# VH-VL binders against q9umr5, part 259

Target 1, 268 residues: q9umr5
Amino acid sequence: SYKPVIVVHGLFDSSYSFRHLLEYINETHPGTVVTVLDLFDGRESLRPLWEQVQGFREAVVPIMAKAPQGVHLICYSQGGLVCRALLSVMDDHNVDSFISLSSPQMGQYGDTDYLKWLFPTSMRSNLYRICYSPWGQEFSICNYWHDPHHDDLYLNASSFLALINGERDHPNATVWRKNFLRVGHLVLIGGPDDGVITPWQSSFFGFYDANETVLEMEEQLVYLRDSFGLKTLLARGAIVRCPMAGISHTAWHSNRTLYETCIEPWLS
Below, E stands for the ipSAE of ESMFold2; O stands for the ipSAE of OpenDDE; V2 stands for 0.75 times the mean of E and O plus 0.25 times the DockQ between their complexes.

## First folded at step 11 (VH-VL)

Design xa7 (framework fv_acimtamig)
Fold by OpenDDE, second read of step 12:
Structure xa7 (fold): chain C 268 residues (1-268), chain A 123 residues (1-123), chain B 106 residues (1-106)
Amino acid sequence: as target 1 above (268 residues)
Amino acid sequence: QVQLVQSGAEVKKPGESLKVSCKASGYTFTSYHMHWVRQAPGQGLEWMGIINPSGDSTDYAQKFQGRVTMTRDTSTSTVYMELSSLRSEDTAVYYCARVGIPFSDYDFWGDYWGQGTLVTVSS
Amino acid sequence: SYVLTQPSSVSVAPGQTATISCGGHNIGDKSVHWYQQRPGQSPVLVIYYDSNRPSGIPERFSGSNSGNTATLTISGTQAMDEADYYCQVWDSRTYVFGGGTKLTVL
């Protein structure tokens, strides 16, 4: 039998968004128990990511308990960060494949209509004033806002991304790294035509330097320092990178070709 | 200034198909989902379906599945709704409506509506 | 299927407060949106997410949602407020509209 699949949605999203993915999984892996978690839907997805992590943890623990052979996680967009954090705080998770589906794993720094809607009077160059404030960090999107021009503020004010990345020292960094390393495979999915994740390479732990030049995962300090285990995972062959062009952000969970190429191989 | 301009009124025979267009302007067309809603004369609003920003994903109300097709053309910023096998009961004003949140097809409904397109189905 | 129930009609005198209810099972757990439709016109969003007003909507429009009832309130009702009002929610696989309420300003 196939291992259970747990799906976590993204910002302003719900379990309903994954109806096509469910169909694909049922078709290619019949009998698979797929649970799309219907938590923090819609506007509730703006709640602090740590709160979301706690909620999703409560939901996945029983599922994992009933699946001693392991489970797979498919986590979309903001959900990918939630899942990474979840795997970092859980010392007893049994996740085989962690599939990060177009997630801003290294943060977000872009002027998208999404951002403009939430902060209509702010450009990305000024958003640090909001996101790195105490009240700004009460919003999920600010929890992974990563301003390359204000690294000091990011490191000191980011209450989520900087912590799970191990970029800011904290007493749980070693344990979180250990926990995260329990994952069998880290499958990173994203692409240049996403239109939302900025830069799109963030889905592969790439990101801007101070000159807004995109550096790859292997050039990132978090990798070089192995702060949360990326270097270790890569060394053991546990990281899979699956870039795909021609897919918009809202299509990652509904594209059949993407599913067959990047998702299906890891659901066995 | 967000605007949704729909095609003109149509008269159809039973069994034919209708295709209504909705041209969008004043915003980033490729960032927002679009709903289609209809309203029969003297009746309430009825949801027909939704299409995502890229046009590669649609969701239709159960009632219209098999008869409705929604598409969009990025080059012209236009969304289309086609309804086949028309019946007299399909006589209605058809509306396009933009979802109010970018890249979302959940919860938040239409913040801008087209002017409506009257389609009359009669023998 | 999820059902939203609205009164067919509500009447108020100018300057009075109009209240339009939208009933639904545990509707308080959902986000309710309200639309105004004047005769011969397209619907206009007047309230979203229970109690938020879009730009351009007068402050006299307000909304609340709890328990099994969402409520649209129009204070200081004016003649121009005469219209049909629809509540709307999202439910699992569909978007659901109420039957609409005709508000008459007498």
Scores: ipSAE 0.020, ipTM 0.561, lowest interface PAE 5.2, mean pLDDT 92
Fold by ESMFold2-Fast, scan of step 11:
Structure xa7 (fold): chain C 268 residues (1-268), chain A 123 residues (1-123), chain B 106 residues (1-106)
Amino acid sequence: as target 1 above (268 residues)
Amino acid sequence: QVQLVQSGAEVKKPGESLKVSCKASGYTFTSYHMHWVRQAPGQGLEWMGIINPSGDSTDYAQKFQGRVTMTRDTSTSTVYMELSSLRSEDTAVYYCARVGIPFSDYDFWGDYWGQGTLVTVSS
Amino acid sequence: SYVLTQPSSVSVAPGQTATISCGGHNIGDKSVHWYQQRPGQSPVLVIYYDSNRPSGIPERFSGSNSGNTATLTISGTQAMDEADYYCQVWDSRTYVFGGGTKLTVL
């Protein structure tokens, strides 16, 4: 009787990363059909996000079709951006709860070990030279790189995040907004001790201004213009904010207290 | 410079427990998962399990389920591997190895390895 | 359970090319990593993600992976390359090592 749950992983992940989450769901909601999508696993998670959206879309269609009561999405890290796009491009999705688990919804601007591993000579201050090139946009991590000191380049070069956030014009923007607004609940999870998502408030649609001062969601132009429906969802009472301190980036899907507090209540 | 320094050699009797340590330095300890791999004398490499140093998340090879426990201490950047109910077949060199991709427990490769800890189990 | 098959030994003359195979069902769809281990020493990564060399590994080391066989190739083989070589993949929930190949130079 529980709605099926679809899980979308993050950068350099696979279904293996969610073994503890699956245990928690089985304990509290026995009989739930949980599908962790094994697409774009490991190195393939570096493929352009629009390519990933297409592949995940094909995988979720039959699952949603079999669940007339609706489905829930749990989307971790980079996977939360894939799910944002899925909800916009699918004119027939039946998602009830979209649970965004420490995802950089307004983008990323951090000197993380991912960045040091992929681009050893780069710092966050100069990565814009790579990411905002045509070559850089062929990598998923660059699709949501949001340098607050080069916002003009971000708006012009971002092939993914600027478009789904409605920060740059797109012919499908009105339809994408209409589709996204069909979601039942947008559950935002994140916290100050994540250590990867920078700023951590990006998981709650907050982000840096040009002085690296974090402005919350309600101060963002995309919220104020209601570009893809955040203001409308908040007015409906459909946005849930669940911040938690003490949780590092790779522990969100394997922390029992986090699961019980922020995820379990939204799995009907 | 990345370094993994393991505890010294041990001699154990059957039925006893073993606890090997691996102290990491030269990188952000909590950014990389850590594997434990063993090698019996004259034999190949055998994976034992993985630990996420930023949380309590572990996974163990089926063969060692119920006998192995992996823990970490972030204040000392140290991971531990405990193996209980020792048998003579547990005589091996035990290695810790850092997963080569930060924040990932998938597509393992050990980019840096400890020097190994020889454990001899004999009666 | 997934199994990686390596020849137990390979012999080559100095200066010649050594080829070490690693067989596995549809291994070409997986990422293969290779380690070198000299007697009494820890394994050393020589190839990761099928064909990539870590810093410090000589260009004479190369790798390939397709179909049911991954291959480690050592060109201009030197006496110092004499060691055991292990291939490794991730499969579902397990990290799998091949049985190892002893490379003898002469």
Scores: ipSAE 0.748, ipTM 0.881, lowest interface PAE 1.5, mean pLDDT 93

Design xa70 (framework fv_acimtamig; at its last look DockQ between E and O 0.75; V2 from the best seeds 0.00; counts 0 for: pae E 4.1 > 2)
Fold by ESMFold2, look of step 13:
Order: C-alpha cells, then structure tokens, then sequence
Structure xa70 (fold): chain C 268 residues (1-268), chain A 123 residues (1-123), chain B 106 residues (1-106)
C-alpha cells in the first residue's frame, strides 16, 4: 500500500535515465505505482520552464486524482524547479513528499559542460548578457541562471526563478506560497562532488553572496522573509536535508546507497 | 580536439577474453556517456552497450548480457570493454563512440568515434 | 524488437541526387541519425536528429523523417560520397542500426 511516485527528469533527460531508480523502488517497495513523466525529453528540456510546468501539470492531474491518499514527487536537477513551481501553481495538489534530487533550487552560477556545449565562448561572468535578455529567457537554463554580481538584472529579467522564490513582486505570490505549504515533506538531496550544480548548496537553498561566499538557507532573504514558505516548513519540521559526498551529477538516480539512505524512507 | 584512441589489434583463441581500451582526450571525460559498437567483417554495425564514466553505471544489449563488462578509470580518462568466452563469431572491429550531448543517455548519436580495434578470434 | 530496413545498394550518376531510405514502424515519431562509413574507416556522423548537420558536413547532405520512412538525401553527388550509409534510432532500451546501404557513384 505505497503511495504512487511521480518522477520528473532534468535537462537533456528522459524516462530512460531513471531505469535504475525504478528497479530500486520495485525491489524495496513492491507494488508501488511509479510514473516517470516522458515529456520535454532531450532537447525539448530547453523549452521555457513555464511551458514545461504547464505540460507536466496536465500530466500529473489524473495521477493525483486517482490517488486521494496522496503522491510523492522525485524531481531531478532542473526537474526539481519544475516540481517546486507545480506545488505553487496547483491549489489542490496532494503531494506528501517532494524529493528534490540535486536540483538548483536557488539557481545556478557555474561554468559547466552544458554551458560549453550551448555557449562555447561564454563564461559565467558574462552569461548574464545572454540570459537576462528576452531571447535568453526563452531557454530553460537561463530561467534559473542566478548571477550574484548582477542581482538587479536577475530580479528584473528572471521570468521564472525570481518569481517562484518570491524575490520580485507579483500578483500570485500569496496564493503560490499557500499552495506550496500544503506539501508534507521537502526532502533536499545533493552533495559537494556533484560537479554541475554550482554552488552545490543550491540544492539545499544555499547560494552565493556578492563575494561568492556561500550563505546557507537560513541566511537567505527568501528564507528570512518567508517569501514562499521555507521558514514555515522548517519550523514545522517538514524540511529534511540529506547531503551525500562522492556522487556526480548523473549518478544520483543510479546510486543504491543514496536511494536507501535519502529516498526510500520517504516513499511511504 | 576531441579524440578517442583505442588499443591495438588483437588475436585471440576461442574461450579467451578480450579487453579493449578507449582513451579519451579533448573534453571532460566524466561529462559524457560512452558506448561500444562492433562490426563483423563485411557486416553492419551492432550496438553492445553504454557506460556512464562518472557513476560507473552500465546497460548492455541483451545479446551480450553475461559476457560483456564495461568499466572506466577516471584517472586515465579510459573506458574498457571486456568480452568473455570468445567465439569465432566475435571476430570484428570494436568501436567506442561518445554520446553527443553532455550528461545524457538519451537519444543517442555518436558524435566522435575511436579508430576501431580489430579482434580476430581464431583457433 | 524494432527493425530498420535499408536498401542494400543505391547507384547514382555524378552530380545527381542520391536518396537513401530507412524504413521503420512509426519512425517519424523517432529521432533518426545517419552515419557515413568509407572503406577501412570509422563511421562519421553526417545527420543527427532527422535533419541537423554536424559542423564540417557539406550542405549537400540533408535528411527528413515522416510517417514510416526517414530519408538521407545527397545532392550534387561526388565520387568521394561513395560509402556505406547507416541509419540509427534509439528504441526503448536498445540502439538500433539499419543494415546499411552501399552508395555507388558511377
């Protein structure tokens, strides 16, 4: 009698990427209905994140409707931002555990091989020129680009991250916070050897200040102002932190020890 | 810039094992999945499997399950393919090929290929 | 399992357009990749995701994919284009190649 599990993939991923995770769930929780959403696969994962949120919303509604006892979300990398937005825009979601698997929840500011592949001549110090433009905001990676040295541009130009974080005034902020707070548990997973998420503490709502010193979640303005409910969730005992060293970005969903330690306990 | 350099040709006897190496350079080794493909003389291309060099995870074609093992050494940026219980039908050129998108095992195409390793299995 | 069907050979006169087909059930719903293999050489990617050319591939190479057929088209065919050509898809958990087409430039 396990709750259904919905899996949301990351950038340049598909449902195939989670084949090992599915095996682990089947072995430890037999009979669990697991759906890995096969939308925005491969290059389609570069579409604007609000477009992806809309499509994934349409896919999860019937699954949630058939499971009145609740569902769990496992959301990997970019997929964790999609899922957090889902929890904000859905006024009737029934998510118990939101498992955020190495997701850039406070944004990304790193020179990764994704950037080299997409923008071969760009460095993190000048990518704001691309990402904080109308053209740049049409790409998902730019929707969560967070340049700590151009915070004014971020706050003004971000069409996604600044909104779901409540860092920019918008008419839906109160409703989105209310919806997000209906989640049962927020399980944050990540680690220092990820190699892609920069800083890796973004997976735990930490991020750089202007000097590129990492401030932890509790030192962030969005936490202190409780902009989308992090302070409320922590006070409620609903935030679970599960850091693990030695895991690279593509190995989070294929590491048995990580699954048993950080994921399995929350798949009630 | 990107190069995949494979180990040299080998002659093997039936029942032995082979181990072909593929040394990568010109890119971040652990950011790209690698697959192996073989080609028997006068025949087409046949997929053998894929490895994630950053996480040591693998997936093998059904035909080779139980006989093939793919491993990696991140310190030398090298992927290995080992095929056991060799038969004369395993005579082929063996290729490594890089998946063309970083951090992806989806929608494979091989953007860069090794030079190939001829393995002859002869009594 | 999923099968890709290619003609064994195609002959074309120099300067003419060569067309190489790759048949598969609902292949139009898949991404199709094409490789050129000259004798004694490694395969070289010439088309990926149906119609995209990698850097360094001449503009005379093009691809299309709809319904049950994907097509590699070489316009202005030259003697240097004489090679084996393979189509390839990913289906479920397996990497499928067509049987190959030998292109002869007469």
Amino acid sequence: as target 1 above (268 residues)
Amino acid sequence: QVQLVQSGAEVKKPGESLKVSCKASGYTFTSYYMHWVRQAPGQGLEWMGIINPSGDSTDYAQKFQGRVTMTRDTSTSTVYMELSSLRSEDTAVYYCARVGIPFSDYDFWGDYWGQGTLVTVSS
Amino acid sequence: SYVLTQPSSVSVAPGQTATISCGGHNIGDKSVHWYQQRPGQSPVLVIYEDSNRPSGIPERFSGSNSGNTATLTISGTQAMDEADYYCQVWDSRTYVFGGGTKLTVL
Scores: ipSAE 0.389, ipTM 0.759, lowest interface PAE 4.1, mean pLDDT 91
Fold by ESMFold2-Fast, scan of step 11:
Structure xa70 (fold): chain C 268 residues (1-268), chain A 123 residues (1-123), chain B 106 residues (1-106)
Amino acid sequence: as target 1 above (268 residues)
Amino acid sequence: QVQLVQSGAEVKKPGESLKVSCKASGYTFTSYYMHWVRQAPGQGLEWMGIINPSGDSTDYAQKFQGRVTMTRDTSTSTVYMELSSLRSEDTAVYYCARVGIPFSDYDFWGDYWGQGTLVTVSS
Amino acid sequence: SYVLTQPSSVSVAPGQTATISCGGHNIGDKSVHWYQQRPGQSPVLVIYEDSNRPSGIPERFSGSNSGNTATLTISGTQAMDEADYYCQVWDSRTYVFGGGTKLTVL
């Protein structure tokens, strides 16, 4: 009787990262069919996001087709951006709750251990030189790199995030907006102690201006212009914000209090 | 510069409990998962479990489920492995090993290893 | 229960190429990591993700992985390479180690 749940993981993850989340769902909503997609696991999570969107699309189609009452998506970190694009490119999705679990929805500008590991001599201030090249755009992390000091380069070079956010024109933008608006609920989860998603408000569609001052969703041009439907969803009462302090990036999928507060209520 | 320094050798009797520590330095402690692996004398490597030092999420190999507990203390950058109801077959060198990629608990190598802690369990 | 099979021992003359195999069902679909362990010492990572070398590991160490066999290759083998070598993969919520291969350089 509960709608099926589809889980999309993040950077360098697999279904294994969600073992605790699955335990929580089984305890509170017994009988829920939960599918954690084991696509683009580990290092394959570095593949371009449009490639990942196509692969995940092929995987979710039969699941959605078998559930005419609808499905829920739980999409963690980078996976939240994959799910954003899925909801836009699918003319026929039947997603009720899209639960975005600490995802950099407006992009990433963080000096994290991911950056140090992938590009050992780079700093966040210099990564734009790599990410905004054709070569850099072959890596998922560069697809949502959003340097607030080089917004002109981001708008011109981003092959993924600038397009799905409607920050740069795309022939399919009108159709993508129409498709995205079919979602029942957009549940945004994140918090100040994440330590990876920078700024953490990116999980709530906030982001840095040129002075690294965070502007919240309602101050963003993409919201004000309603480029992909955020303003319409908010007016409809379909956006849920669930910030929580004290949770690190790798703990969102394994914290019981977070699950009970922010996720459980949306798994009808 | 990355170092994992483990507690010293232990001699235990069957039925007792063991607690081994592993103190990390030279990197951001909470950014990397930590493995525990053991090796019986003259035998191969055996995975015991993994801990997330940023939360306290764990997973244990089925063989040790119910007897092993892994914990961490972020103020001292230390992970602990406790093994209860010791048997003579638990005689081994116990290693901590850092997972080789930040923020990941999947299919990643142990890039730095502690020096090992010899535990002898005998009557 | 996924099993990795390694030969118990491999012997080579100094300067020759040593080949250590690691057999597993469809192991080519997994990432294979290799460790060197000298007597009384901790394991040392020599190859990760099939073929990548950590900083400080000589270029004579290389790896490959396809089908049902992963291979660690040591060219121009030296006396200092005498050690036990272990392969390792991830399978179904566990890290699986091979039984280890003792490399002797005579």
Scores: ipSAE 0.791, ipTM 0.901, lowest interface PAE 1.2, mean pLDDT 93
Fold by OpenDDE, second read of step 12:
Structure xa70 (fold): chain C 268 residues (1-268), chain A 123 residues (1-123), chain B 106 residues (1-106)
Amino acid sequence: as target 1 above (268 residues)
Amino acid sequence: QVQLVQSGAEVKKPGESLKVSCKASGYTFTSYYMHWVRQAPGQGLEWMGIINPSGDSTDYAQKFQGRVTMTRDTSTSTVYMELSSLRSEDTAVYYCARVGIPFSDYDFWGDYWGQGTLVTVSS
Amino acid sequence: SYVLTQPSSVSVAPGQTATISCGGHNIGDKSVHWYQQRPGQSPVLVIYEDSNRPSGIPERFSGSNSGNTATLTISGTQAMDEADYYCQVWDSRTYVFGGGTKLTVL
């Protein structure tokens, strides 16, 4: 039998967002128990990511308990960060494949219509004033805002991304790394035509330097320092990178070709 | 200024197909879902379906499954709704409506509406 | 299927407060949106997510939602407010409209 699949949605999404993915899984892996977690839907997805992590943890624990052989996680967009954090704080998770579906794993720094809608009077160049404030960090989008021009503020004020990345020292860094390394495979999915994740390479742990030049995962300090286990995972062949062009952000969970190429192989 | 401009009124025969267009302007076309809603004469609003920003994903009301097709052309910022096997009861004003939140098809409804397209189906 | 129930009609004198109800099972747990449709015109969003007004909508429009009833309130009703009003929610895989309420300003 196939291992259970747990799905975590993104910003302003719900379980409904994955209706096509469910169909694909049912068709190609019949009998698979798929649970799309219907938590923090819609505007509730703006709640602090640590709060979301706690909520999703409560939901996945019983599922994992009933699946001693392990489970797969499919986590979309913002949900990918939630899942990474979840795997970092859980010392007893049994996740085989962690599929990060177009997630801003190294953060977000772009003038998207999300940003325009949420902060109509702000641009990415000045959003640090909001996101790195105490009240800004009460919004999920600010929890992974990564301003390359204000690294000091990011490192000191980011209450989520900087921590799970191990970029800021904290007492749980070693344990979180150990926990995250329990994952069987880390499947990173994203692409240049996403239009939301900025830079799109963030889905592969790439990101801007101070000159807004995109550096790859292997050039990132978090990798070089193995702060949360990326280097270790890569060394043991546990990281899979699946870039795909021609897919918009809202299509990652509904594109059949993407599913067959990047998701399906890891659901066995 | 957000604007949705729909194609003109049509007269159809039973069994034919209608195709209504909705040209969008004043915002980032590829960032918003689009609803289609219709209204029969003297009746209420009826949801038909929704199409995502890229046009590669749709969701249709059960009533219209198998008869409705929604598409969009990013090059012209136009969304289309085609309804086949027309019946007299398909006589209605058809509306496109933009979802109020970018990149979302959950719970959020239309903040801007087209002017409507009257389609009359008669023998 | 989820059903929204609205009164077929409501009448109010100019300057008075009009109240339009939208009933639904545990509707208070949903986000309710309201649309105004004047005769021969397209629907216009007047309230979204229970109580928020879009830009350009007069302050006399307000909304609330609790329990099994959402309510659109129009204070100081004017002749121009005469229209059909529809409530709307999302339920599972469907967007559901109420039957509409014709508001007459006497």
Scores: ipSAE 0.762, ipTM 0.895, lowest interface PAE 0.9, mean pLDDT 96
ESMFold2 (binder alone), look of step 13: mean pLDDT 92; pTM 0.938
OpenDDE, look of step 13: ipSAE 0.565; ipTM 0.838

